# Ledger of designs, part 1: VHH binders against Protein SPO16 homolog (SPO16)

No score or structure here was measured in a lab: all are predicted.

Target 1, 180 residues: Protein SPO16 homolog (SPO16), of Homo sapiens (Human) (q5vvc0)
Amino acid sequence: MAESGKEKIKWTTTIIISSSLKSYEVATALENRSHKVRYSDSVENGSIIFSLSGVAFLLMDTKECLLSTEEIFLAKIEKFINIHQNSFLVLSAALHGPEEWKLMFRIQQRFLGCNLRILPVHNTVNAINLMCTIAKTTSKPYIDSICYRMITAKAYIIEQSPVWKTLQKIKLNSDSVNPN
Positions, changes and structure headers below are counted from each chain's first letter, unless a header gives other numbers; Kabat numbers aren't used for antibody chains.
ipSAE, averaged over its two directions, is called F for ESMFold2-Fast, E for ESMFold2 and O for OpenDDE. V2 adds 0.75 times the mean of E and O to 0.25 times the DockQ between the complexes of E and O.
Where letters were taken out, [cut] stands.
Atom coordinates printed by the task and the answers are left out, and those that the model quotes come from them; centres of patches stay.

## First folded at step 4 (VHH; framework vhh_8k46_1)

Design g1 (from f12 with Y103W)
Fold by ESMFold2-Fast, scan of step 4:
Structure g1 (fold): chain B 180 residues (1-180), chain A 125 residues (1-125)
Amino acid sequence: as target 1 above (180 residues)
Amino acid sequence: AVQLQASGGGFVQPGGSLRLSCAASGFTFSSYAMGWFRQAPGKEREFVSAISGSGGSTYYADSVKGRFTISRDNSKNTVYLQMNSLRAEDTATYYCAKDIYPWSYTFEESDYDYWGQGTQVTVSS
């Protein structure tokens, strides 16, 4: 009898997090959400994968990139995008940093021919919210398709019931007496 | 069929050491995380330690951290639990278990299947 209860579908998924992030705030925060979290040491360091949507995120620190050789972090990104079709680079960057902007532009130039999206983030909370929003949005057509099929199947079963057919006729007669 | 054979338990005095072994068969051992759980008399099972399929990642319950070491030998299909500085509170039947999913790991009991035969550890003076 609660219509709001019928419309409430809780989004849950399995999140696979690189073991390299296990002690980081991002992993702890994701563990505290309603999703199931699993770890992997066979995925690229910095990976966070949302299993239901198939979306993969590679977390990189702008400071660490600026301290390393360009060839090293570009090779890491290339390996990641070759494994994951729906890949995003989550780049922690300070606001108003010219070196951070140059780094992002450099990465964008290198991967212009690839389906890589760069997501600059300001803090862990922003990163988590953005990743969850993208993953949920990407999985929504799949979830909606399943929900639609379940609703259609239930409606068909109910409609075929002699009891429900009788109640529906009574309702229709009542509605015809008091048209809206 | 999946089979796990735990061994190495026994009687030991406080401060002593024991090494538990779990021999596995019936699955691709290196692809699955392995865990050790224990159950004290009259209590529910509790998680003790886990190791990823590659052996590259380990986890320990706070109660055993710094005293116990989990390891594995994928060439021998065996997982080990080295127990040092044993306490009376470590008295329990120890079980080994396999993660239900390959190439990833978790620390939740519900994600482990096929609990092996337990081995009793008694720490008493």
Scores: ipSAE 0.438, ipTM 0.678, lowest interface PAE 1.4, mean pLDDT 79

Design g10 (from f12 with E108Q)
Fold by ESMFold2-Fast, scan of step 4:
Structure g10 (fold): chain B 180 residues (1-180), chain A 125 residues (1-125)
Amino acid sequence: as target 1 above (180 residues)
Amino acid sequence: AVQLQASGGGFVQPGGSLRLSCAASGFTFSSYAMGWFRQAPGKEREFVSAISGSGGSTYYADSVKGRFTISRDNSKNTVYLQMNSLRAEDTATYYCAKDIYPYSYTFQESDYDYWGQGTQVTVSS
């Protein structure tokens, strides 16, 4: 039920949420919207699927990823994108520092040329609003626009990092040696 | 044909316990979530609890959390509702129901397609 006002959200959809998230703030907030919410223990942990829109989100905490082995979370992401054509990785962190951006860069390099889009988010409210906005539109140009803004912002931040500047030096040196 | 038979209701004193059973047939039981709903006279039917087809996931209405436990035995095609610390407010006809869709579960009444006949639970002194 809406607390106050006449804000009328006419867009409704079906959302399938991994059982792993049923006690999380994200699940409770989505339940409180006018959408049809279902849970599944057969999907990857962290999955949020907008069935009618054909878009799927994999929610991962950046700090949890940094504490895990790369093989485990990369395999999880690979399985997810192989199932879902329009897939997004939602990386949550209270503050996106150099370590978080390095992680995003490593994931992007691993899945370069794949159908994966990466969305850095700072809190649950922003994550929900972004997911709902993306799912509300099925237009490729609109989705690509959002992804482009996120990729550009991320690339700019990474390019200013000491690690990225070092990688760029290596690339430039390699290009200088190549005569063609 | 799909059949659901609910049983185990009765009269109990406040603070007492009852165990409801729902025997199912006519579908691949382990693929579908099962739910319990209740309806008191003059009230709308309300969600009580749900359990996924595998039994690995459960969901409870806030009014029954910590007091009720849903479980299932897929070898016996039966879903159960263990009701502890019963209150006068729990007095209702209890219905078991089958989810429309396999491999997922919901607390939304509109997504349940087959319903048992109901079993009456009366909590009174």
Scores: ipSAE 0.345, ipTM 0.710, lowest interface PAE 2.0, mean pLDDT 80

Design g11 (from f12 with S110D)
Fold by ESMFold2-Fast, scan of step 4:
Structure g11 (fold): chain B 180 residues (1-180), chain A 125 residues (1-125)
Amino acid sequence: as target 1 above (180 residues)
Amino acid sequence: AVQLQASGGGFVQPGGSLRLSCAASGFTFSSYAMGWFRQAPGKEREFVSAISGSGGSTYYADSVKGRFTISRDNSKNTVYLQMNSLRAEDTATYYCAKDIYPYSYTFEEDDYDYWGQGTQVTVSS
């Protein structure tokens, strides 16, 4: 019987999570999915990076931002977007009221013309679903390309992912910050 | 070529201490996480501890947490495992291993390449 034997490749990727998040629900939930999870202490606190797509998310609590100095969290966002070409800021708050929207507007205004996208979310489940949807959509052309190459070649090892190059750049920058 | 040379094993009584060393060459040492794994006769290899390339992050198996300390000296391309309060169940051949990917870390055995020759630790009275 004619089972075509076509392998349907499910979307799987390596996710790099900041060591700052390893005890958080978001890390455990991502570990429970069909993706590989790795940790990094070289990335900004709150970083979640999808290796295949090169998409990077900075997870921040909106309430903590409102309670902290503006200069500190804006500097953190600026550093993040300068390192990652495809950057998203994930702002979590149980309730997005006038103060939360004003904060979001101020961030948008400060980074006008930059490639930063801002994503308001209410909880960890919303954040994970949104991040995975964006990463999967962004990686689709690359997955299709890999499938095509696998038809004509032996297993292909992805040595030069944009994420690995970005992590290398972060490592080099991190090593120069504390020259003591 | 990548080489890992483990040393420092030996015979020790319960409650004693040993320090293992793993000298690395053939790769940019500070860019890669290093792990320690162990294997007792007739048992599967198990994770013991891992350290990030920078040394800023460490992981420990629950069985050794509070007793073992992993550290590294990137200027000497060496990773260490300080073992205190040793127990009979710590008896095993200890292996150091290099992570496959730079600038990140894991405790999953399948994500490590290049295993050292191992050093035997025997805890007995």
Scores: ipSAE 0.396, ipTM 0.676, lowest interface PAE 1.9, mean pLDDT 80

Design g12 (from f12 with S110E)
Fold by ESMFold2-Fast, scan of step 4:
Structure g12 (fold): chain B 180 residues (1-180), chain A 125 residues (1-125)
Amino acid sequence: as target 1 above (180 residues)
Amino acid sequence: AVQLQASGGGFVQPGGSLRLSCAASGFTFSSYAMGWFRQAPGKEREFVSAISGSGGSTYYADSVKGRFTISRDNSKNTVYLQMNSLRAEDTATYYCAKDIYPYSYTFEEEDYDYWGQGTQVTVSS
């Protein structure tokens, strides 16, 4: 069975999701994308961590933030960034009005000297796509993607060993006759 | 180096009880989920129970649910398995295992590391 030749080149990873999000669409959608999902009750509520890429996302609903005490959600963000070096705050809102702008400004000002990036998103699909794009580009630099494709192609050619060996001999002879 | 030492096994009659202990060292114990697995002679290893790093979440295989209780003491770097209402089918070598990844939990054997010898539990009359 040529298992490698049957595999599609698709990015999959292990994602650690706060137990607080277990019943939410974001967790189900990440599982449906063929990612291996793990849960944690030791991380801050709303956390989504891509361990292999070393990036961490804190999901917060701007509507719920505006209904809570500013001290409470700022303390939550501070605790999160103190644990995770590459931190992103994902703020969900259907519409960004003056209240959401003030919230974002307050957070930005509070953590101006910290390695926190703020990502406003409109819906769950936008959030997932953005998180996966950031994690993928962080964990799989461009050169690794090329190398993976080359390894996969070479493995397939090696399955055809006689042809591959003949091709390599021809190539080597050409290189030795007219090196350039 | 990470080390796990299981103890507390022995001989008991059906319906009896035993408490297993697993002493851990070489890692930040409270950050990792711990699991118990067992293997009977001539059978594959199976999942028994797991506990999150914080101790806030516990999980059990259907075969032991309601009879076994997993717990941990993070100050002592020890995880425990209290086994009640033991059956002949519980006869196995019991292994404790550390999850590969911190701050998360799973029930998949492939995501656990374990080493050293387990502790033997024999349930017979």
Scores: ipSAE 0.149, ipTM 0.420, lowest interface PAE 2.5, mean pLDDT 78

Design g13 (from f12 with I100V)
Fold by ESMFold2-Fast, scan of step 4:
Structure g13 (fold): chain B 180 residues (1-180), chain A 125 residues (1-125)
Amino acid sequence: as target 1 above (180 residues)
Amino acid sequence: AVQLQASGGGFVQPGGSLRLSCAASGFTFSSYAMGWFRQAPGKEREFVSAISGSGGSTYYADSVKGRFTISRDNSKNTVYLQMNSLRAEDTATYYCAKDVYPYSYTFEESDYDYWGQGTQVTVSS
């Protein structure tokens, strides 16, 4: 089914992925969808950031969360949502049992007043499809802008991106940290 | 303002080793990923290796993995490429390059903005 009344352009974007995910199929699959993938060792482990839409995803395994201390993964989520205004938590295996369900609802309750949305996923393909759909939909105004402005300086686009601004925030935070 | 000076190339027999150096100036070196690319006569330029600004992440083309090692010394603003077990197929002009973006890294040639002059490596028996 065709989209009504508008010119359709194949959506491609630049994605910043945590170096922790380099060996994972998610990075290769995003490259296979014609997206430009860039890696960062300055973002939280498990981060996937869509630069043009300002959408950020934190990938976590529910089983690993259940085996770790609550303080560690909640602090990681809190840091992530404080940096990224449009944040999604992608939870694998969140629907596999009562303990996984309890963990998901506990996270939702802790961050009830925040802009965090939780996405339970069953496999890597499902996760990639959801992330790309959300990022594309969220970036509709920017995609329309790109249609008219496709040939422009890369530096200008990057400097105006939420990702560039986010990385600068990380740099400022790093520079202000003093060992006691 | 930005300058990249590559050196260390030369003639070597198959199985030999060389270490290339790239001295950088004019930017905050520790914030940018650096890459090595090579171009053989009659071929397109290809990716060899990349290192993140912190040095915490390194990447290699399949053709050089296990034989080449990229490293950097941020106190000296220098990136290195240690080349071991050299083959005739490694004969090329080697270029160092600066990533266009700070705090991330890439393997894509089009995302590098400043390039060094290049240093010739010839592997011949």
Scores: ipSAE 0.155, ipTM 0.544, lowest interface PAE 2.6, mean pLDDT 80

Design g14 (from f12 with I100T)
Fold by ESMFold2-Fast, scan of step 4:
Structure g14 (fold): chain B 180 residues (1-180), chain A 125 residues (1-125)
Amino acid sequence: as target 1 above (180 residues)
Amino acid sequence: AVQLQASGGGFVQPGGSLRLSCAASGFTFSSYAMGWFRQAPGKEREFVSAISGSGGSTYYADSVKGRFTISRDNSKNTVYLQMNSLRAEDTATYYCAKDTYPYSYTFEESDYDYWGQGTQVTVSS
């Protein structure tokens, strides 16, 4: 029999995508990458959440931001980072011109000291590759833990999924009302 | 225990209408998406429609778009399927199903963990 060596564990995860992205190329491309894709209408528009790592990405178009009120998109980013501990802002078209670059740097300055990281991307393929690389790298300790627990009860791994803990936090925050 | 009870099926002429109901118990209903699937004699089960836990998102198979409407009443733990302009090809046993995971939705049969016993819909002249 041919010796193939130790097979590398295939990285597959559950990805929660905002319903706002259902018709977008990014959703279709993630579905085609052998990951399990689920949709949610309780997450911020533009959200993509990776289950194993608990890493969350907010997709925004820099050109659309320049056409909107700064208060609106900054509030959206602030809401997102308050819900997700490991947050990334994925900015498309951020490198297309001086105004787009300035906007990206203004966002970076506004959220200095927060758990937000900014990723400028040129196209959908670049965005997907970066998101998958970050999520895979962040999930390595959890994957190792899962492999160990595959010798035991499978249900335990599902119950400890970071995505469900994140979604619970989103639900709690959306149900929160000010006393005033 | 999770329980799903589907009802509202029956005999109807082509072009007619029926409303199916699915009463749910044993879980936090508003947190889970619900789906309707159908199985015709000698065929595999197919997706018909789904609704998110909040009711904010609804989805339909291409074969039923514009004719069927899914809705839910979270205060009554019930999901509904309003079927209009029924055709002979809609003849099947209709099943309601609970999504496995809360706060999200899917259209894949394998991602639903509990199924109702089904209600028969026959469209014949």
Scores: ipSAE 0.434, ipTM 0.732, lowest interface PAE 1.8, mean pLDDT 81

Design g15 (from f12 with I100L)
Fold by ESMFold2-Fast, scan of step 4:
Structure g15 (fold): chain B 180 residues (1-180), chain A 125 residues (1-125)
Amino acid sequence: as target 1 above (180 residues)
Amino acid sequence: AVQLQASGGGFVQPGGSLRLSCAASGFTFSSYAMGWFRQAPGKEREFVSAISGSGGSTYYADSVKGRFTISRDNSKNTVYLQMNSLRAEDTATYYCAKDLYPYSYTFEESDYDYWGQGTQVTVSS
């Protein structure tokens, strides 16, 4: 027997956000989407955790990273990935110039083989939409598909970058010391 | 198994002080916020105070701000509620509770998953 479709309920979840982000647009926008937001003083600054989805995001501004020492932001990322198995690094303004490209490359090299996925974003709305899409997808095949697409897109952008092509033309010379 | 044992209640005159304790076991105490709630006869349970897992953040209901102090000793797996300048309106059974989620805090009763048995506080002349 043909029955009427049920009305679809909009997806909502509980999100744990670092207190460092309480005054930021990202926290307000997540609340405005009817998600329940809880604040934390014990997670790394910039953390957004979708506990029910088992997914964690670390928000970092590339310009702020470039103003700090490399040791500081790498240590922050390392602490984050050691706590959260399904980790994403959300980098804002990641594609504006050679310094931002070098930053992304250094992070990629440092955490090669780790469980970290890098998510370059150009604005807050794009970041929120991507985080919510990833978190909403509860099936591992869908999450893996999103990650694969993002990695492929990232690699393509990097390879098409004039900066990346220039860096690849640099020859590495080896020095040898002859002991007497 | 998670266990929470509240103690320290009793009879006190208005203006007096009491210190409540809640001994916790069966979970990683320092990762979870702890809360105090109270229920007076014929009333709903209400939020009193909460403390983050690290102890770095504390929160209070407007009715107790400036009079009550929440604290915790993570080495002893114990949360405390120091109650000063007690009023007749503070008469209630006080419950300690464990937050459902680690690394965050909440004021909503429904987000706490384990509750202590409660300790009675009576403020009368």
Scores: ipSAE 0.137, ipTM 0.453, lowest interface PAE 3.7, mean pLDDT 79

Design g16 (from f12 with K98R)
Fold by ESMFold2-Fast, scan of step 4:
Structure g16 (fold): chain B 180 residues (1-180), chain A 125 residues (1-125)
Amino acid sequence: as target 1 above (180 residues)
Amino acid sequence: AVQLQASGGGFVQPGGSLRLSCAASGFTFSSYAMGWFRQAPGKEREFVSAISGSGGSTYYADSVKGRFTISRDNSKNTVYLQMNSLRAEDTATYYCARDIYPYSYTFEESDYDYWGQGTQVTVSS
């Protein structure tokens, strides 16, 4: 039973989620899709990192952004993209009207030329579907190439992998880890 | 090499208290979540408590919640388990454990590994 079960091919991955999202629907839903979910106290609030795919998502509510100082949320985004090379900003809103479009324009203008992509979403289900689709698509070359996997397996050590190095960078920049 | 040395066990009467210590060496202690397991003779190992690398998040099994407190001192590479209101059913050998991955945590039993002989706790009148 255990061995024949392992022969079934389904796309599953390891996802690192900010501890700030532990009680949120997004964490439970990703676990329900058979992904392995791990938590981190040292990543930016709202972070969801797909380790194998090398992509990272920052979840932000557009209503919260519109109620806060522009410098605050732009600084948060800048910190995030400086840590993660393949970054996506997931902006949630019930409806993307004029104010939400202005916000997205300001963010795009501020990060013009940076490797940041913005994903407007209306609800948690849409956000999860988009994140999983992007991560799966990005990881496809790894799952389709045995030769590539053999080469990368020789190159990676858990503590020295790009994922663990990225988490180490987050730890060095985290106010919750060794505060001044 | 990874080394985890549990200590502080002993004999105590029901209602008493003990504090267990786990001295860790051979890895970057603050980067890993740590946990405590126990095993009574003839029974399966039970996951008792865990703490994230930063100490910001903790877990307790329902059987010990409200009675036991886990803590850590990253400057001393030590994790502690303060056991209060001890009961006969707490009698077991206690082992400290480390999460298999750094920089993140789960509080799932299967993600922990342990080393060393553990420390015996006997609660009896």
Scores: ipSAE 0.518, ipTM 0.777, lowest interface PAE 1.3, mean pLDDT 80

Design g17 (from f12 with E109P)
Fold by ESMFold2-Fast, scan of step 4:
Structure g17 (fold): chain B 180 residues (1-180), chain A 125 residues (1-125)
Amino acid sequence: as target 1 above (180 residues)
Amino acid sequence: AVQLQASGGGFVQPGGSLRLSCAASGFTFSSYAMGWFRQAPGKEREFVSAISGSGGSTYYADSVKGRFTISRDNSKNTVYLQMNSLRAEDTATYYCAKDIYPYSYTFEPSDYDYWGQGTQVTVSS
């Protein structure tokens, strides 16, 4: 199955989002992608968790971090990575100046040797696309299992059909729809 | 087994107030989100409000925002719905429901358990 290819099966998953984000564009956009969204007030503010993929994302705005003390945001990151084995830090507005670069350097230095990956992003759409791509890729065994079952089922139907029948015709028959 | 007992419904005139209560048993109450749903004659069951297990987060349907307040008392295993500025369109049977999953919440009806009898709210002039 190609990672971005000609899939006919829509990838949907369950996402746990920190309640701190429920009014934010990122939560609305994930809901609009037909993912099942659940909220939690027991996770760190800014958390987005793809449970089936085993990956967790912490959203932080670089400018907001620069307005807080270093101790506070580093403690927040440390708490997050201690809870989530496969952790990603998503930094908005990253690399627009020396202060933002310095922030990234400080975070990388502090968590050297930890299971943390940093993802600089420019906007919400970019952040969502990256998070979904990573989650989909890491959940590949589950996606492959579902796709294999669908392919096997269709092949079985074709095997029972006349020689001239194709997968496309079988798909059209199984997509029997109200003519509107 | 999970048991949920809703009460506090009744007759009220438009602009009036009612407070609904839902007494829960059979599960670790503070770990689960609770929701209120309603069903009017001829309509599907509609989400009204939800509250996280800790009580720290609440969510409301647009039709009730600013008028209804959800709250909970984890020491009493009870969730409440304070309904103010009631309108004729609020007339429905109100159900309390427990989220299927602990430590998170949603307003999706398919993820809630419904147990016991609802409580009728009638807003009429």
Scores: ipSAE 0.261, ipTM 0.634, lowest interface PAE 2.5, mean pLDDT 79

Design g18 (from f12 with T106V)
Fold by ESMFold2-Fast, scan of step 4:
Structure g18 (fold): chain B 180 residues (1-180), chain A 125 residues (1-125)
Amino acid sequence: as target 1 above (180 residues)
Amino acid sequence: AVQLQASGGGFVQPGGSLRLSCAASGFTFSSYAMGWFRQAPGKEREFVSAISGSGGSTYYADSVKGRFTISRDNSKNTVYLQMNSLRAEDTATYYCAKDIYPYSYVFEESDYDYWGQGTQVTVSS
C-alpha cells in the first residue's frame, strides 16, 4: 500500500489543570482534543500548566476580579508569577465597559517589568487556541510574535477606553512638570 | 536517589485490620502524588488508592472504597494505607509508587516512575 499522507502529526501534550477547573468547559475541551490532562489541588485556582513547554496560564474572570479588592487579585497574580517563570494571565473580559479596560490597565501597570503577559479572551475556544498555540512551540521568535499580537490587541482595547485616554493626558502633563 | 520503603504487612484473619507505611526519600515529597498498588499471585498488578501531593484529594478502587483509607504526613515523607474489614481477596503484595510529574495525580500504573519493594498482606483463617 501507498504512503497515505503522513506530512503532519497532530500535536498532543500533557497538561496539568487546577482541580478548581475540573467542571469547566476549558478542562473538558482540552481532554476532548486528545491531550493528556492531569489534575492538581496543589496549584493556584485557575492554573493550567503545560509542563513540557515550561509555560503556565492563570485563568481569571474580569467580573470576579471587580467583585474583590485590587490587593486581593493582584496578590493572587503576584504569587502565580513568583512560582512560574513563563506566566500568562488569561483574562475573560466584556469589552463594552470602561471598568474592564481599567482593570486590564491596572494589572499591566502593577506588573510592569515582570515577565507576565496578559491574554484577553471572550470565550473558551479562543482561550484554548491561544494557550495551545503558545505551548506548541518553545521557539523565541514564535512566542515573541504571539505576544506582540496579543499586546497589540490589548493596547487597542485599552486605547479605546475613556480611562486610558484620561491617563494619557495626565502622562503628558506629568512630562511637563517632571521632565526626566 | 529516589527510595521508597513499604512496611506494615503481615498475617491477619478476615475482618481484621492492618496499616501499611511507605517511607520516601530523594525527592520533594509534598510535590508528588503517591499511589498504592497490589499484586496477588498469578494476577496482574492493580490500582488500590492514590493521594495528591498536598493530601487534599484521595482516590480509591471500587473494591476497597469504604474499607481502606489513604493518608500522608509530608513532614515525615511518609504515605499510609489503613486497611479495615480485610477479606481473603485482599491477599497480595502491596506496593507504593511515586507519580512521574509534580503537582498532578493519576491512576494508571504506567504513570508512576519509582516503586517500593512491596509488603506482603495475607488474609486467611
Scores: ipSAE 0.014, ipTM 0.353, lowest interface PAE 7.0, mean pLDDT 77

Design g19 (from f12 with G53W)
Fold by ESMFold2-Fast, scan of step 4:
Structure g19 (fold): chain B 180 residues (1-180), chain A 125 residues (1-125)
Amino acid sequence: as target 1 above (180 residues)
Amino acid sequence: AVQLQASGGGFVQPGGSLRLSCAASGFTFSSYAMGWFRQAPGKEREFVSAISWSGGSTYYADSVKGRFTISRDNSKNTVYLQMNSLRAEDTATYYCAKDIYPYSYTFEESDYDYWGQGTQVTVSS
């Protein structure tokens, strides 16, 4: 009975995922892990935010970065870290070869001293496991009761999608035009 | 007060089409995602579709993908559900609902705070 009770205890949290990732394996896999999942049009493309722990992940493919202008993806990363205090860059295929490794180190140099940690990953399962582990362990030292956890989750959901933050993005990007 | 008025239900034969409408008032419609849910006789309420505040993103239950289309008109404070290729299994009371949180969307029923009165859809030969 005690063993069955322990097996029923699972870590669950609230995850905000960028709409850009909705059709991706990572979003489907997170939906299937019994976490509460919400999607947002107001966050940077590639974002996955763990509201309870206040940790944000930006998913990027190293191959895509190598094909694009360096200034474009560096600007995207800089914008992301300026919005999220506890930021992680999740890089797929970063360890595949010399060019990929050089790109990763180039990003590390550009953001040296910033609130950014880089996580090279090999596949979607590895990425999900790392993100969940980081979010779970980050929430542990700051949350000692269920009441506090619930309050924190509500606060982060509001903070990650507050009216003022969304309005600021709308003003900068369109001001008067409906995006659709 | 928040009000959601659903309409457009009716009787239709298998393979037919219906368009549901939900007129909203009492809140800043353009800031919130809207969802459609349905409840068949003797069954629990289930998610059908959701649309983001801007209309730029939509989400569909697997059972309706490719057949149903959700859309919205923020100037008219109205959300729509276009239902094509209707099946007997689509017979249900359809409810429109307002998301609790602005600027994000979900399929989780527990995150919807206001519900319309429902409109009945019956698909039979």
Scores: ipSAE 0.435, ipTM 0.750, lowest interface PAE 1.9, mean pLDDT 82

